# Designs tried in a protein design chat: VH-VL binders against q9nrl2r1430to1533. Part 275

Target 1, 104 residues: q9nrl2r1430to1533
Amino acid sequence: GGVHELSAFEQLVVELVRHDDSWPFLKLVSKIQVPDYYDIIKKPIALNIIREKVNKCEYKLASEFIDDIELMFSNCFEYNPRNTSEAKAGTRLQAFFHIQAQKL
Short names: E, the ipSAE of ESMFold2; O, the ipSAE of OpenDDE; V2, 0.75 times the mean of E and O plus 0.25 times the DockQ between their complexes.

## First folded at step 17 (VH-VL)

Design b147 (framework fv_nezutatug)
Fold by ESMFold2-Fast, scan of step 17:
Structure b147 (fold): chain C 104 residues (1-104), chain A 121 residues (1-121), chain B 107 residues (1-107)
Amino acid sequence: as target 1 above (104 residues)
Amino acid sequence: QVQLQESGPGLVKPSQTLSLTCTVSGGSIDYGYTWHWIRQHPGKGLEWIGSIYYSGRTDYNPSLKSLVTISADTSKNQFSLKLSSVTAADTAVYYCARGPYTSDHYYMDVWGQGTTVTVSS
Amino acid sequence: DIQMTQSPSSVSASVGDRVTITCKASQSISSFVAWYQQKPGKAPEPLIYSASYLYSGVPSRFSGSGSGTDFTLTISSLQPEDFATYYCQQANSFPLTFGQGTKLEIK
């Protein structure tokens, strides 16, 4: 049962990474370029971290995987004003994720 | 799980170019990670040689910058090290490693087993 | 370059002992320190990142602390498999630099 679920999580992460709107989410935000980010965002996460957790079998339930993806979007909307390219990309990628997550 | 495997010649003559390749399995070199080369001289500690990012950008140890080139071949899921004009001081175990991609700090989570390189006539 | 200096260079200990290894940076690196364990003939394995966070699968007897220039790795109750060489690494700036290593040996 776990092998099928891990393959599904990996496929979904790959689809997210390949999406045109993934650019704000590929890696952790630079503290040098955005010094106040880590003062505001208490639980930073990015697609590379989520992918690593999938590969290490750290998600026991689909809900844990979904929670990490949702945390990523929540952080984006908390830090970035609604009119920014980051927030707009996040909105579109989150909608795409919600459709794909129905398969889980 | 992600695995890294170094390959290359075990013996290189002085003044030649050392060429090593790291093959990545269980993951892709073009997504969200930094890929590193590290070496360890006999009986000594670790020395960072350089890194390549998923974007193709490279960073090199200034002590080696004129001698080192790191490149990636995403179609083969490999990245490689070339070290020119080698001397006996380049005798070491060479490791490839993966780290999280962040602009301000880097850790190495997955390591290859290492390959021994001897520079001798 | 940021120089990382470890103390002691070697330590002899017995199973069950509490062992502390220290690492000093030549300039402030915030919390951007990682610790690695290396056994003879093997590649280094990660133990700790960002000074205090355990890598997945690392036993809870390992802990890290510190910020700025002074960092420590502690093993609360030494086990037979813990005899190895330990390295700190600054992850703050390029070039990335390692401490010279601390060899943990059986007393």
Scores: ipSAE 0.005, ipTM 0.558, lowest interface PAE 14.1, mean pLDDT 85

Design b148 (framework fv_nezutatug; at its last look DockQ between E and O 0.31; V2 from the best seeds 0.00; counts 0 for: pae O 7.8 > 2)
Fold by ESMFold2, look of step 18:
Structure b148 (fold): chain C 104 residues (1-104), chain A 121 residues (1-121), chain B 107 residues (1-107)
Amino acid sequence: as target 1 above (104 residues)
Amino acid sequence: QVQLQESGPGLVKPSQTLSLTCTVSGGSIDYGYTWHWIRQHPGKGLEWIGSIYYSGRTDYNPSLKSLVTISADTSKNQFSLKLSSVTAADTAVYYCARGPYTSDHYYMDVWGQGTTVTVSS
Amino acid sequence: DIQMTQSPSSVSASVGDRVTITCKASQSISSHVAWYQQKPGKAPEPLIYSASYLYSGVPSRFSGSGSGTDFTLTISSLQPEDFATYYCQQANSFPLTFGQGTKLEIK
């Protein structure tokens, strides 16, 4: 294989994906499994989409990358009540992200 | 990179409604953050007034007895504070601020520069 | 409402001194404390979140600790630019509340 020079954005996304609490955020929410989700969440986003945007160099500023990750968590908290497994996972992963984002 | 700027009248008469606007640049108010109003009294320090979420939901300090309304205008990228029936006790420096939307904790990571409001006849 | 009590109200110290400011919550708030620095005529600036994590760009001489009800902000070696008022904030529940502030004056 090849050796790649990873960007700070790519490295952070990889850390988020590897985290045990990433499971609600890996892919967009299924309309079939959660029919009302897209009535409530107007700007859906997930880690696979963010990773694609990093790979395509679509983020010009660190703030744009951070905003997409924060939106991902905000959608989780807006849709899911605080006591759900999804909201609890989001809380833990967001805390991890806030620590890692200091490196940007 | 995101910046916040408060605007509004510096002098308001008692019993009138105080109206302030926070203009946001370098980011969109409807993206994924929570937007706050905080004031600083000359002798009492900092007081949280309330917040509006990117979705339009609001939380208010109950000490203001429903005198406060916070609203957003996404077309102008602004959010606003209205405080009715003001008294001299409402004299303060008013700040707008941003924080991440969280489920169990709330911090302000960006602040506006503040605007001074004096309530007097 | 959760009351945040800071001490001392003011402190005078020399450049190079270690300064500790404390903040006590009226009930347990886990680690949900932020610290802010405010210079005269300026808005508060964030220093620390979640009791102990520095925001990017904050000098390493600042540190925070504590959980539950008792929290501290420490400046390990005071610099002339650290003259300011410092506030703690409980971030645990609404209404959000702040300590009364600690004015740090450099001798």
Scores: ipSAE 0.593, ipTM 0.884, lowest interface PAE 1.6, mean pLDDT 91
Fold by OpenDDE, look of step 18:
Structure b148 (fold): chain C 104 residues (1-104), chain A 121 residues (1-121), chain B 107 residues (1-107)
Amino acid sequence: as target 1 above (104 residues)
Amino acid sequence: QVQLQESGPGLVKPSQTLSLTCTVSGGSIDYGYTWHWIRQHPGKGLEWIGSIYYSGRTDYNPSLKSLVTISADTSKNQFSLKLSSVTAADTAVYYCARGPYTSDHYYMDVWGQGTTVTVSS
Amino acid sequence: DIQMTQSPSSVSASVGDRVTITCKASQSISSHVAWYQQKPGKAPEPLIYSASYLYSGVPSRFSGSGSGTDFTLTISSLQPEDFATYYCQQANSFPLTFGQGTKLEIK
């Protein structure tokens, strides 16, 4: 036990979660609130899921981590029309991510 | 760290085809990104040439569309630009760049250092 | 095509000055504007996306504002390393277009 320095993946997830545009991505979409979501999106993912995978050391390569993040954005753009707040937030957050991911 | 590097002949004769390649390192040509070609004539501003997506779809500047072909070779982690029937007006620094894949908006967040192409006899 | 008209074309300023660069779109583009900084012999580097969001690592003295057709890049207190050419870009629709640039020079 004890305090340890966050890994690059952990740190990036923290930064993404803290971003103002993270709200569409914090957790999996509710099937109750969006009944047709899982009919369209076959590989759902969210920042909390990615965080858990990081914590469990499931990512052996940076590319695997990046792939999940990109999947998260891809899902957003697949389901949400471009003029929605979700899509707009996703666009901005993804740009932020791409800058940060250069450091991985 | 993701890096982009342009390569190709620095000199092209008029009426010939300009051919450039952008090599991506520290990352892959994959979904979530879009890949762009931009050029800058000496002492002038920036002009978008075209873009390619992981699906192979392309978008071109209408002013150059008939002369431009952009392709990608994901096995080599490269994407390329071909500009046919070049003239002196095509003399420029050519940049490749990367941006996020979005629903409809495109920014360039990583750039190559650029490569100078001179069209001259 | 959407035209981006940037002003001024050039500006002379001193270290510590407040500098404002404007970009006007020929039609409404919401907030889909980026700003880039380019130093001589170098590639453009991104500063701002979506009109007002700074890329990571960009100093807080840089800021962007605007929506619709009028956009502004502001440097609150000019530093020596800020002398460069700045470009706006509309990301709203194809073809993607840039402003003609603003050269920020030492007074």
Scores: ipSAE 0.015, ipTM 0.680, lowest interface PAE 7.8, mean pLDDT 92
Fold by ESMFold2-Fast, scan of step 17:
Structure b148 (fold): chain C 104 residues (1-104), chain A 121 residues (1-121), chain B 107 residues (1-107)
Amino acid sequence: as target 1 above (104 residues)
Amino acid sequence: QVQLQESGPGLVKPSQTLSLTCTVSGGSIDYGYTWHWIRQHPGKGLEWIGSIYYSGRTDYNPSLKSLVTISADTSKNQFSLKLSSVTAADTAVYYCARGPYTSDHYYMDVWGQGTTVTVSS
Amino acid sequence: DIQMTQSPSSVSASVGDRVTITCKASQSISSHVAWYQQKPGKAPEPLIYSASYLYSGVPSRFSGSGSGTDFTLTISSLQPEDFATYYCQQANSFPLTFGQGTKLEIK
């Protein structure tokens, strides 16, 4: 908790959003464009939702914030085959996140 | 923050099924992580048994695949190992662990304290 | 299966010594190696992931290096609490496999 930790979460979300590999994660997957996504992924999440939760002070512990980011990556890897652009972007962005998360 | 705790019988008879449970606190098992079972035979190194993903998908060590089942009970926030037809060779300390879910690598960053299982008559 | 071979199997050292442990994979695993420390009667404690990154709380005297098939764990100035068994783990593919361990003993 605390204001200092919430500022750290916002800074990290902004860095993730600005990263070149954030494009699969900016918003929830379209059900129209990907009809089977929500049959496979039962806990959808995206950076816009995580950022909103940070803004509303819904994360009380760093672990809760980290859990939501990891869920986002896990959904990507569960839905997308390893050789897709989405999975490759997710792999690079997750590695970036793991380095940055050490600061939390 | 997240803690894992193994539980089960300390003594199992040969030919029985070994059943162990890992109780997770400080987090939910249906969140975006991979949950692992590892064992260590007396005086030996570590052997990965298998894993269950938050989605319920499982991966097993091929050397144990016909004998092992890993399952999750999200209502109890637990995941479990069943190892059938045990012998004295299955005597070991059993650990549960958590790692990030990734596309191309598999680390385990949080471990339980381990539970000792002896297979003996 | 990817085989992980550690050397040496044991090493005797004194406090203040530089200690190096090596790990060789039977095929390329990129940088996907973790290192663990295990003390008697305790669970393994993660030290390093992705060959060179320290987990939070791990002292800076620990360092890792390597890529492909050859990996090294170094303790730059051995402390009394560092006497333990060390394991490498390939994190590249299933089944996950560990080295046989290196026991670090007081000289």
Scores: ipSAE 0.428, ipTM 0.859, lowest interface PAE 2.8, mean pLDDT 91
ESMFold2 (binder alone), look of step 18: mean pLDDT 91; pTM 0.940

Design b149 (framework fv_nezutatug)
Fold by ESMFold2-Fast, scan of step 17:
Structure b149 (fold): chain C 104 residues (1-104), chain A 121 residues (1-121), chain B 107 residues (1-107)
Amino acid sequence: as target 1 above (104 residues)
Amino acid sequence: QVQLQESGPGLVKPSQTLSLTCTVSGGSIDYGYTWHWIRQHPGKGLEWIGSIYYSGRTDYNPSLKSLVTISADTSKNQFSLKLSSVTAADTAVYYCARGPYTSDHYYMDVWGQGTTVTVSS
Amino acid sequence: DIQMTQSPSSVSASVGDRVTITCKASQSISSYVAWYQQKPGKAPEPLIYGASYLYSGVPSRFSGSGSGTDFTLTISSLQPEDFATYYCQQANSFPLTFGQGTKLEIK
């Protein structure tokens, strides 16, 4: 028997998913609960989609992976006012991501 | 590696419109960033002019009132500044810059080299 | 508009010195401050964002601190390449505003 090593991207996505501030980012925003979201956000993305793309080896460059993570945060800050729990969680999680991404 | 390069006239006459273009290479205007214009008057500090987001949203410095227009041409990977009715006070080095689109940390991570604009008759 | 005031306006120092530059906002901006370094004839380069986060590739001798209205940039053990003008910028609200700059000069 062999072992399967997680890719650097898989390891980083897992760290983000496990972070206390990941809750606004785990899945796409519900169209039913937040119908105006998709009028404002034209390129929606979430950690479950990014993780699926990593698992399917769709990121060929670290820059492509980083762009998707940054798009996720930019969507958060475009939609959510600064004083919201979502925006505050996004701020902390993005800072964590920037530290971890230095390893890529 | 993303690079930004300003282009436009070095000399503009008073009352005319200053038009500058920033060309982006090694990256795309379409994602997750705000694209800024900043200027620096001779011997002085930095002044933020305005920005454009990939959605087409613009934000302008109110001190420039309705004199400023920023636009983007994603097919050419360029964004541009138009400053109307210029005076000698608009003489400055003009920089284009890229910043992450966040509500928490608006900073500029990549800058062009700057282009000198003199407003003189 | 939020006014950013830097002190000192200029400072003379020697290689190996610890240098502190301060920046004061006219109203509370939480931790939404960035710092830039500008050398003569060149564009500004980012050093710090979010008051304390070091930008990628910036030497560890640079550090930032502060919250609310009072912010500090510290350079431990100055190197020859550190002689430049330093600017703070508030990131709390539009318009984005910069401090007037602090010129770090060779003693």
Scores: ipSAE 0.000, ipTM 0.583, lowest interface PAE 12.9, mean pLDDT 86

Design b15 (framework fv_nezutatug)
Fold by ESMFold2-Fast, scan of step 17:
Structure b15 (fold): chain C 104 residues (1-104), chain A 121 residues (1-121), chain B 107 residues (1-107)
Amino acid sequence: as target 1 above (104 residues)
Amino acid sequence: QVQLQESGPGLVKPSQTLSLTCTVSGGPIDYGYTWHWIRQHPGKGLEWIGSIYYSGRTDYNPSLKSLVTISADTSKNQFSLKLSSVTAADTAVYYCARGPYTSDHYYMDVWGQGTTVTVSS
Amino acid sequence: DIQMTQSPSSVSASVGDRVTITCKASQSISSYVAWYQQKPGKAPEPLIYSASYLYSGVPSRFSGSGSGTDFTLTISSLQPEDFATYYCQQANSFPLTFGQGTKLEIK
């Protein structure tokens, strides 16, 4: 929790949203377009939800913020086969996140 | 930051079950990573035994599948290996390791120091 | 299972030498190869992932290349701390498999 931690979360979310590989993660997966997603993924999350939680000061610890980001990537890799554009984008964005998260 | 430590008996008798535990410190066993068991026979290379994801999903080396069980206890920050019906061929250094849960590679970025297991009467 | 074959099985070299170790997969694995260094009595340490990406903290004298079935680990100027056994690993599919190892020894 401190103000410095919240500022760091906001900065990191902004960096993730601006990354070229963020496109699979910007919003929740559409139930209409991907009807089996919510049968497989039990804890759906996306960058817009995480950003809202940051803005509402819902993350009290860096570990809580990191957990939500990692859940987002884990959902991607559980649902999408390794050879898909979604999974490849997720792999690159996760690597970027791990480098940036060292600042937390 | 994150450290892994193997524990278990150094000596196991043939036909018994080998039980090893990996204790994780510096972070929880949670999503984002797979947790692996690897062994190394004396004077030989590395053999992947299997892995577990925080959801409980397991993947086993088919050569060991009928003999191996991997489980996790996230409340204790531990994951464990059980190898049944051991023989002298199971004598090895056993490592636990962490790998990032990514789509493009299953490599191990953090390893325990290893624990020596001897199977002998 | 995907078989990983390293060449050479051992190499003797001097400090300052350029050393190349190769790894061949029995079927195409794209770029899904990792390389590890193991010193006597120690656990393996990651060097390279996805064929060419250097793991954090690894000196720039280490580099990886390759795609498909043929992969190479290069040490551009060998240092005393580099004498160790090197392993490649295919990260493409289960079961994960390692090469037999290349022992790098002092000449």
Scores: ipSAE 0.006, ipTM 0.612, lowest interface PAE 9.6, mean pLDDT 86

Design b150 (framework fv_nezutatug)
Fold by ESMFold2-Fast, scan of step 17:
Structure b150 (fold): chain C 104 residues (1-104), chain A 121 residues (1-121), chain B 107 residues (1-107)
Amino acid sequence: as target 1 above (104 residues)
Amino acid sequence: QVQLQESGPGLVKPSQTLSLTCTVSGGSIDYGYTWHWIRQHPGKGLEWIGSIYYSGRTDYNPSLKSLVTISADTSKNQFSLKLSSVTAADTAVYYCARGPYTSDHYYMDVWGQGTTVTVSS
Amino acid sequence: DIQMTQSPSSVSASVGDRVTITCKASQSISSYVAWYQQKPGKAPEPLIYTASYLYSGVPSRFSGSGSGTDFTLTISSLQPEDFATYYCQQANSFPLTFGQGTKLEIK
């Protein structure tokens, strides 16, 4: 972790948030709207939480940042059947992330 | 960085159960990703044995499904392979590997060094 | 199971050569192919994912192309450290399957 790595994390999170396919990932899933989500997903995470961790300098290594993003996608694919709009959005956003993350 | 290290006996007798463990350092196995076992027979190519997801769900190669069990111990940050009723055909180098969890495709981006297993009387 | 067939099974080349290795899937796998490099006594190292995307740290002389059933790995200017066995892997369907390997040898 250096200043360049922190700037890269911030830039990548902003690009993910701005992506058309970010909508399932912007904030934590609502327990009211999706009551069984937290019965299935034991480590919930979303882009707003990851962005807060970046702002607080909680990622000391690129691998820690990548792990949180991958957890977010893993949760999506565990909960949502592959034919859903959520899973399809996740597939496209994860592909975008993988291209960008290989530069970290 | 994440590192994977295989361990287990280098010699197993026919009909016994082969037991291998992959120890993960620099990352947590219950956090995300897919964790794989792959083997390579002497002088031959690579064969995928199976995988375990961070959730504990498993997928096995159908050719081995009745013989193979993959499990995870999150407290030790390890996942393990058990292959029952081994024969000389199970002689191989065994690798553990990590890949991203995706909706529709599976790659291995981090590999262990491999451990040699010989099945012989 | 999806069968992956590599061509050639071996190739002899000199430093500075352009080397091309091909991989054919028995059915369509979209772009979901990876390429690995393996040196004797070592674990495979990932080179390429999703047919054309380079892994971090892989030299730019490596490139991949293809979709559907036909895929190609190209090394644009062969270096001494590139002599190894190369494997393709279909990532589309279980069971995951690998090609038989292409051994790249010094001429």
Scores: ipSAE 0.281, ipTM 0.809, lowest interface PAE 3.8, mean pLDDT 89

Design b151 (framework fv_nezutatug)
Fold by ESMFold2-Fast, scan of step 17:
Structure b151 (fold): chain C 104 residues (1-104), chain A 121 residues (1-121), chain B 107 residues (1-107)
Amino acid sequence: as target 1 above (104 residues)
Amino acid sequence: QVQLQESGPGLVKPSQTLSLTCTVSGGSIDYGYTWHWIRQHPGKGLEWIGSIYYSGRTDYNPSLKSLVTISADTSKNQFSLKLSSVTAADTAVYYCARGPYTSDHYYMDVWGQGTTVTVSS
Amino acid sequence: DIQMTQSPSSVSASVGDRVTITCKASQSISSYVAWYQQKPGKAPEPLIYHASYLYSGVPSRFSGSGSGTDFTLTISSLQPEDFATYYCQQANSFPLTFGQGTKLEIK
């Protein structure tokens, strides 16, 4: 046991999860629902995976954490055309992330 | 459909600053990609100079020290290279390129045609 | 820096030949290698990424293989338009580095 404390990374992930524009990023894209996703996106990631990595202390540097978040956004923009709801949500959430990440 | 076009002076004098711009058409410098500068010395191989992420984050080749600055103007769909204190060794063809942004691998899938820069007095 | 070493430095071949070019990384780069083709006076054109994946529009006679430190590019049946210089690039870490190039020439 011990104190369950939110790290700076955990706090930021929680803020991202609770953001209105997080819906495309909460979990890995379903292969059943989007069968061509994994043919196009070679390194899939989502907020639930990033949060698990934070909780397991797998990020040694803030840059590693930031890179995984940026990978998540990059995957969104690679798969989804710019004018889609997913890409627009990603653009807004990424802007929010960049403001918050300045504190890391 | 995305195209990259380099522009800048063909001749630069030693000790001056080389400034090159890459203009992106058929796409934008908003998200999803890293944007690279590569050069090729006459009769030699390719040398990566540096990159800028769509977020503004930069990475530079350590061999070029503090001499390199890469910046982006997303409103103009342009990113630029400044190389200060140039010498004859900086004579090369300069390419800009685009690659998908990922945390663990860095590919360049679209390249400009290249612009020749000669450093000579 | 990760050094990429290609062999051979040059190879002479005839149309229809099978040509193999190798690339060795000074340390493990997983499968994060790309291959480029460059013709005189032209920009490099990407052929392969992630060691074996062909870019869209690249003819199927091109194939790549390898992982870790040893990689190969194979052209199964050489065509006239394939005479060019080929470069490997490690995509694993900064600074990005290229092999010295392999010149593929007409026999």
Scores: ipSAE 0.005, ipTM 0.554, lowest interface PAE 13.0, mean pLDDT 85

Design b152 (framework fv_nezutatug)
Fold by ESMFold2-Fast, scan of step 17:
Structure b152 (fold): chain C 104 residues (1-104), chain A 121 residues (1-121), chain B 107 residues (1-107)
Amino acid sequence: as target 1 above (104 residues)
Amino acid sequence: QVQLQESGPGLVKPSQTLSLTCTVSGGSIDYGYTWHWIRQHPGKGLEWIGSIYYSGRTDYNPSLKSLVTISADTSKNQFSLKLSSVTAADTAVYYCARGPYTSDHYYMDVWGQGTTVTVSS
Amino acid sequence: DIQMTQSPSSVSASVGDRVTITCKASQSISSYVAWYQQKPGKAPEPLIYWASYLYSGVPSRFSGSGSGTDFTLTISSLQPEDFATYYCQQANSFPLTFGQGTKLEIK
């Protein structure tokens, strides 16, 4: 445990951030640009928040890290209609995540 | 790794309620996933029964005519199926499964091994 | 309900063969199709999702294609472990529905 898990989480977050389909997930959705987002999505999260939690050692179990990533994707699919570029990016990035998460 | 295990009675009498439980290990049920019940009649294909979302929302196959209830117990990391007024037609292998999307593409990436239920007097 | 019709219902093939299984939806489902492999006595395992995306760990000889109403699963060079029943599933709307299955048998 511990140091090895944190290194694995950091590596995975970096790979997600570098992925071409990460653009909807890099930062929290802007309330100015998308004013109804926070009326629909009650547990907002983004890669910058997840990375900060990794850096602060807030994930005690791999399952907690995976749960936050999956929440991020679930929020994407809940808010964005299926035919949007956001939903399509989310689908591809989630697939990539599932492959990489086998390292955890 | 996430694993799912079904449990319940192997034999149920006609008109009784079938109750099955899925125990999830390696992941939390109240978060980021959809949890499904699927069955397979002897020698036949797959039939989706229903699902429960991380929000607690349920969706059911209309063909079951309000006979089905799916619920979750987050404290035990379990979700359950109740099917009332069973008949011989409900004889099947019952699977629980995880879907990675709450409200989008509903494929099932992790399956339990299945539990056989026979409805017979 | 969206009906998924698979063809053929069964196919006999030899190791090394190219096998194609088709699935037709009763209405347009865009790319919301998954494919599963089921071996006797075992739970189904995912092969393909989003019509063409290979699930993690699935050999590259498996591929999926199609959109709208017509979908195909192809095995480019059949291996002994591939003899199983294959199911398509529409993921577009509730209730979720599966094809009737295609049994792939050794010749």
Scores: ipSAE 0.006, ipTM 0.600, lowest interface PAE 12.2, mean pLDDT 86

Design b153 (framework fv_nezutatug)
Fold by ESMFold2-Fast, scan of step 17:
Order: sequence, then structure tokens, then C-alpha cells
Structure b153 (fold): chain C 104 residues (1-104), chain A 121 residues (1-121), chain B 107 residues (1-107)
Amino acid sequence: as target 1 above (104 residues)
Amino acid sequence: QVQLQESGPGLVKPSQTLSLTCTVSGGSIDYGYTWHWIRQHPGKGLEWIGSIYYSGRTDYNPSLKSLVTISADTSKNQFSLKLSSVTAADTAVYYCARGPYTSDHYYMDVWGQGTTVTVSS
Amino acid sequence: DIQMTQSPSSVSASVGDRVTITCKASQSISSYVAWYQQKPGKAPEPLIYFASYLYSGVPSRFSGSGSGTDFTLTISSLQPEDFATYYCQQANSFPLTFGQGTKLEIK
């Protein structure tokens, strides 16, 4: 049930955090360092927020968890041009996520 | 669990505007996906019409020129297709679909059932 | 635009057969190919993305391979529910384009 589902989500978040390409996604983008980010991105999210939601048992369905991870990647690709290191890291990490998410 | 359902008129007269709506349930259209319109002419293959991103940005098939508009209504959890100045060549089954938003790999993982549109006088 | 050409246009096979469908792109698209299955009167369903990765819930008898311009969909042991039309899609650049389809028919 809930215990198994939360364990699976936490395990996947840990795998994402440990991935070499997770660096753009570990924490929310700083409003001070990137002032226009929140003018463009209306639903900001990051791995630390997702992990907190997992720990608080806020995901009742695997689809809700997957939606939050996909939102994180979509925000990356909306804000960052394709030729940036952020977008390239996001492309590789998203591919890794899609393979791992099949276990959910 | 996400489901897509097309709706709109089954018969449209030549020169009129075709308007179709896709209703999404089990997920939100403004979250983090790409939403597509695809059509299939009788006995033929699939043709991508265009897409709208969760941000409201759109991309259209250049072969449809300025005739196509895709829009989203987040309050109703719907996105819509308008195709102006239709002809008999626009007779097709129209599908809406969802795919992940990626920088380099656009595929569709959830599809509606399709709605048949006939353009005839 | 990137043109996708499938071969054969149709193939007749029996349950238990190994079936191979090919798809050629007019220019290199790396591994950015998806495959779909469509049954009569139904919407397409995803089978494979990124040339070789099975979509969730797709039976392991389906496999994809290829890179660059040449791609292959293989069904290792055909089942009755597999008789359908199969489409490849290049996912690399806009406009997104599909192959013309391969109809898999009962022999």
C-alpha cells in the first residue's frame, strides 16, 4: 500500500539526487540570482520540494509523483535554451527518469 | 488514469471554421506536458497538426499555414483546435494527445478516442 | 521536413511468427523515434520511445532498435492481438512526422 508506494518514490528521488545531472534540480531557482525566472515559470518545483512531499505522504497516486517530476523538467526546458548546460543536464536526467519510472 | 476526450461537430460546411475541444481528466493541462492535435484522413496515415505547451506556447505544422490555432482554457482543463476555411481535404478523424515535454524527443503517451469530422455541403 | 518511410506497407503472418518492420528517415535523427500500434476504429497506442525503450505495460515480445536513419520494430512471437497497423514517428524536429504505416494481417 502506502508504505510500499512511499518507499518506491523516495528510492527514485534518491536516485535522481545522486545522478551527475541533478545539479540544476536540487533546489528552487534563486529569485535574487535569476530575477526573471518567476515571471516565466508559474509553478516552480525542485527535487528538495518533491522529496519533502514524499516524506509528508502528499502523493496518493504514482501519477501525482510523476506529474511533479515532469513539471520540474518542463520548467527547465521552458526557461533554458537548448544549448545551455542546464537544458543538456535536464535532457539526460529526464531520460534516466523515464526508464526508472517504469518500475512505478 | 489521465483521459482525453475530443468533442465538436461531426459535419462542417466548406469554408467554415472547424472547432474541436479536448477535455482532460485525471491531470491538469497547465502542469508540465505538451498537448497535441493529430489527424488521420480516411484510409491514410497520421498527420501532426500542432501542439500547445503547458506554458501556452504553440507550434504548428507549416503545411497548414495560418489556418490553424490551438488554445488552452486552464479553468475548464481543456485545449482546443480551430481550423479555418475548411475544404473536403480536411475530412479526417481528429485526435488529441498528451506527451512529455522534452528538449529533443516528442512522443505521445496518452491519446483520446478520436472524433470523425466530415467536410461536406 | 524529415520524411519517414516504412517497409513493408503490409505483411501477412501467423501467430507465433517473428515479424520485423523497418522505418527509414530522410536524414539522421539519432535515436529520436517512437513506434505506435493502431487497431481498426481505435486511437494509436504507444509501444516504443527513444528507438528501443518499451513504453510502460507493453509486452516484452516487442522490441525496437536502430539509430541514425534506419530503425526496426520486431515482434518476437506474434499473438492474435498484435494484428494492427504500426507507425513510426520521428521525434527529433518540427514538424513531427509519421511513416505511412505497416498493416500486419493474418495469413
Scores: ipSAE 0.288, ipTM 0.810, lowest interface PAE 3.7, mean pLDDT 89

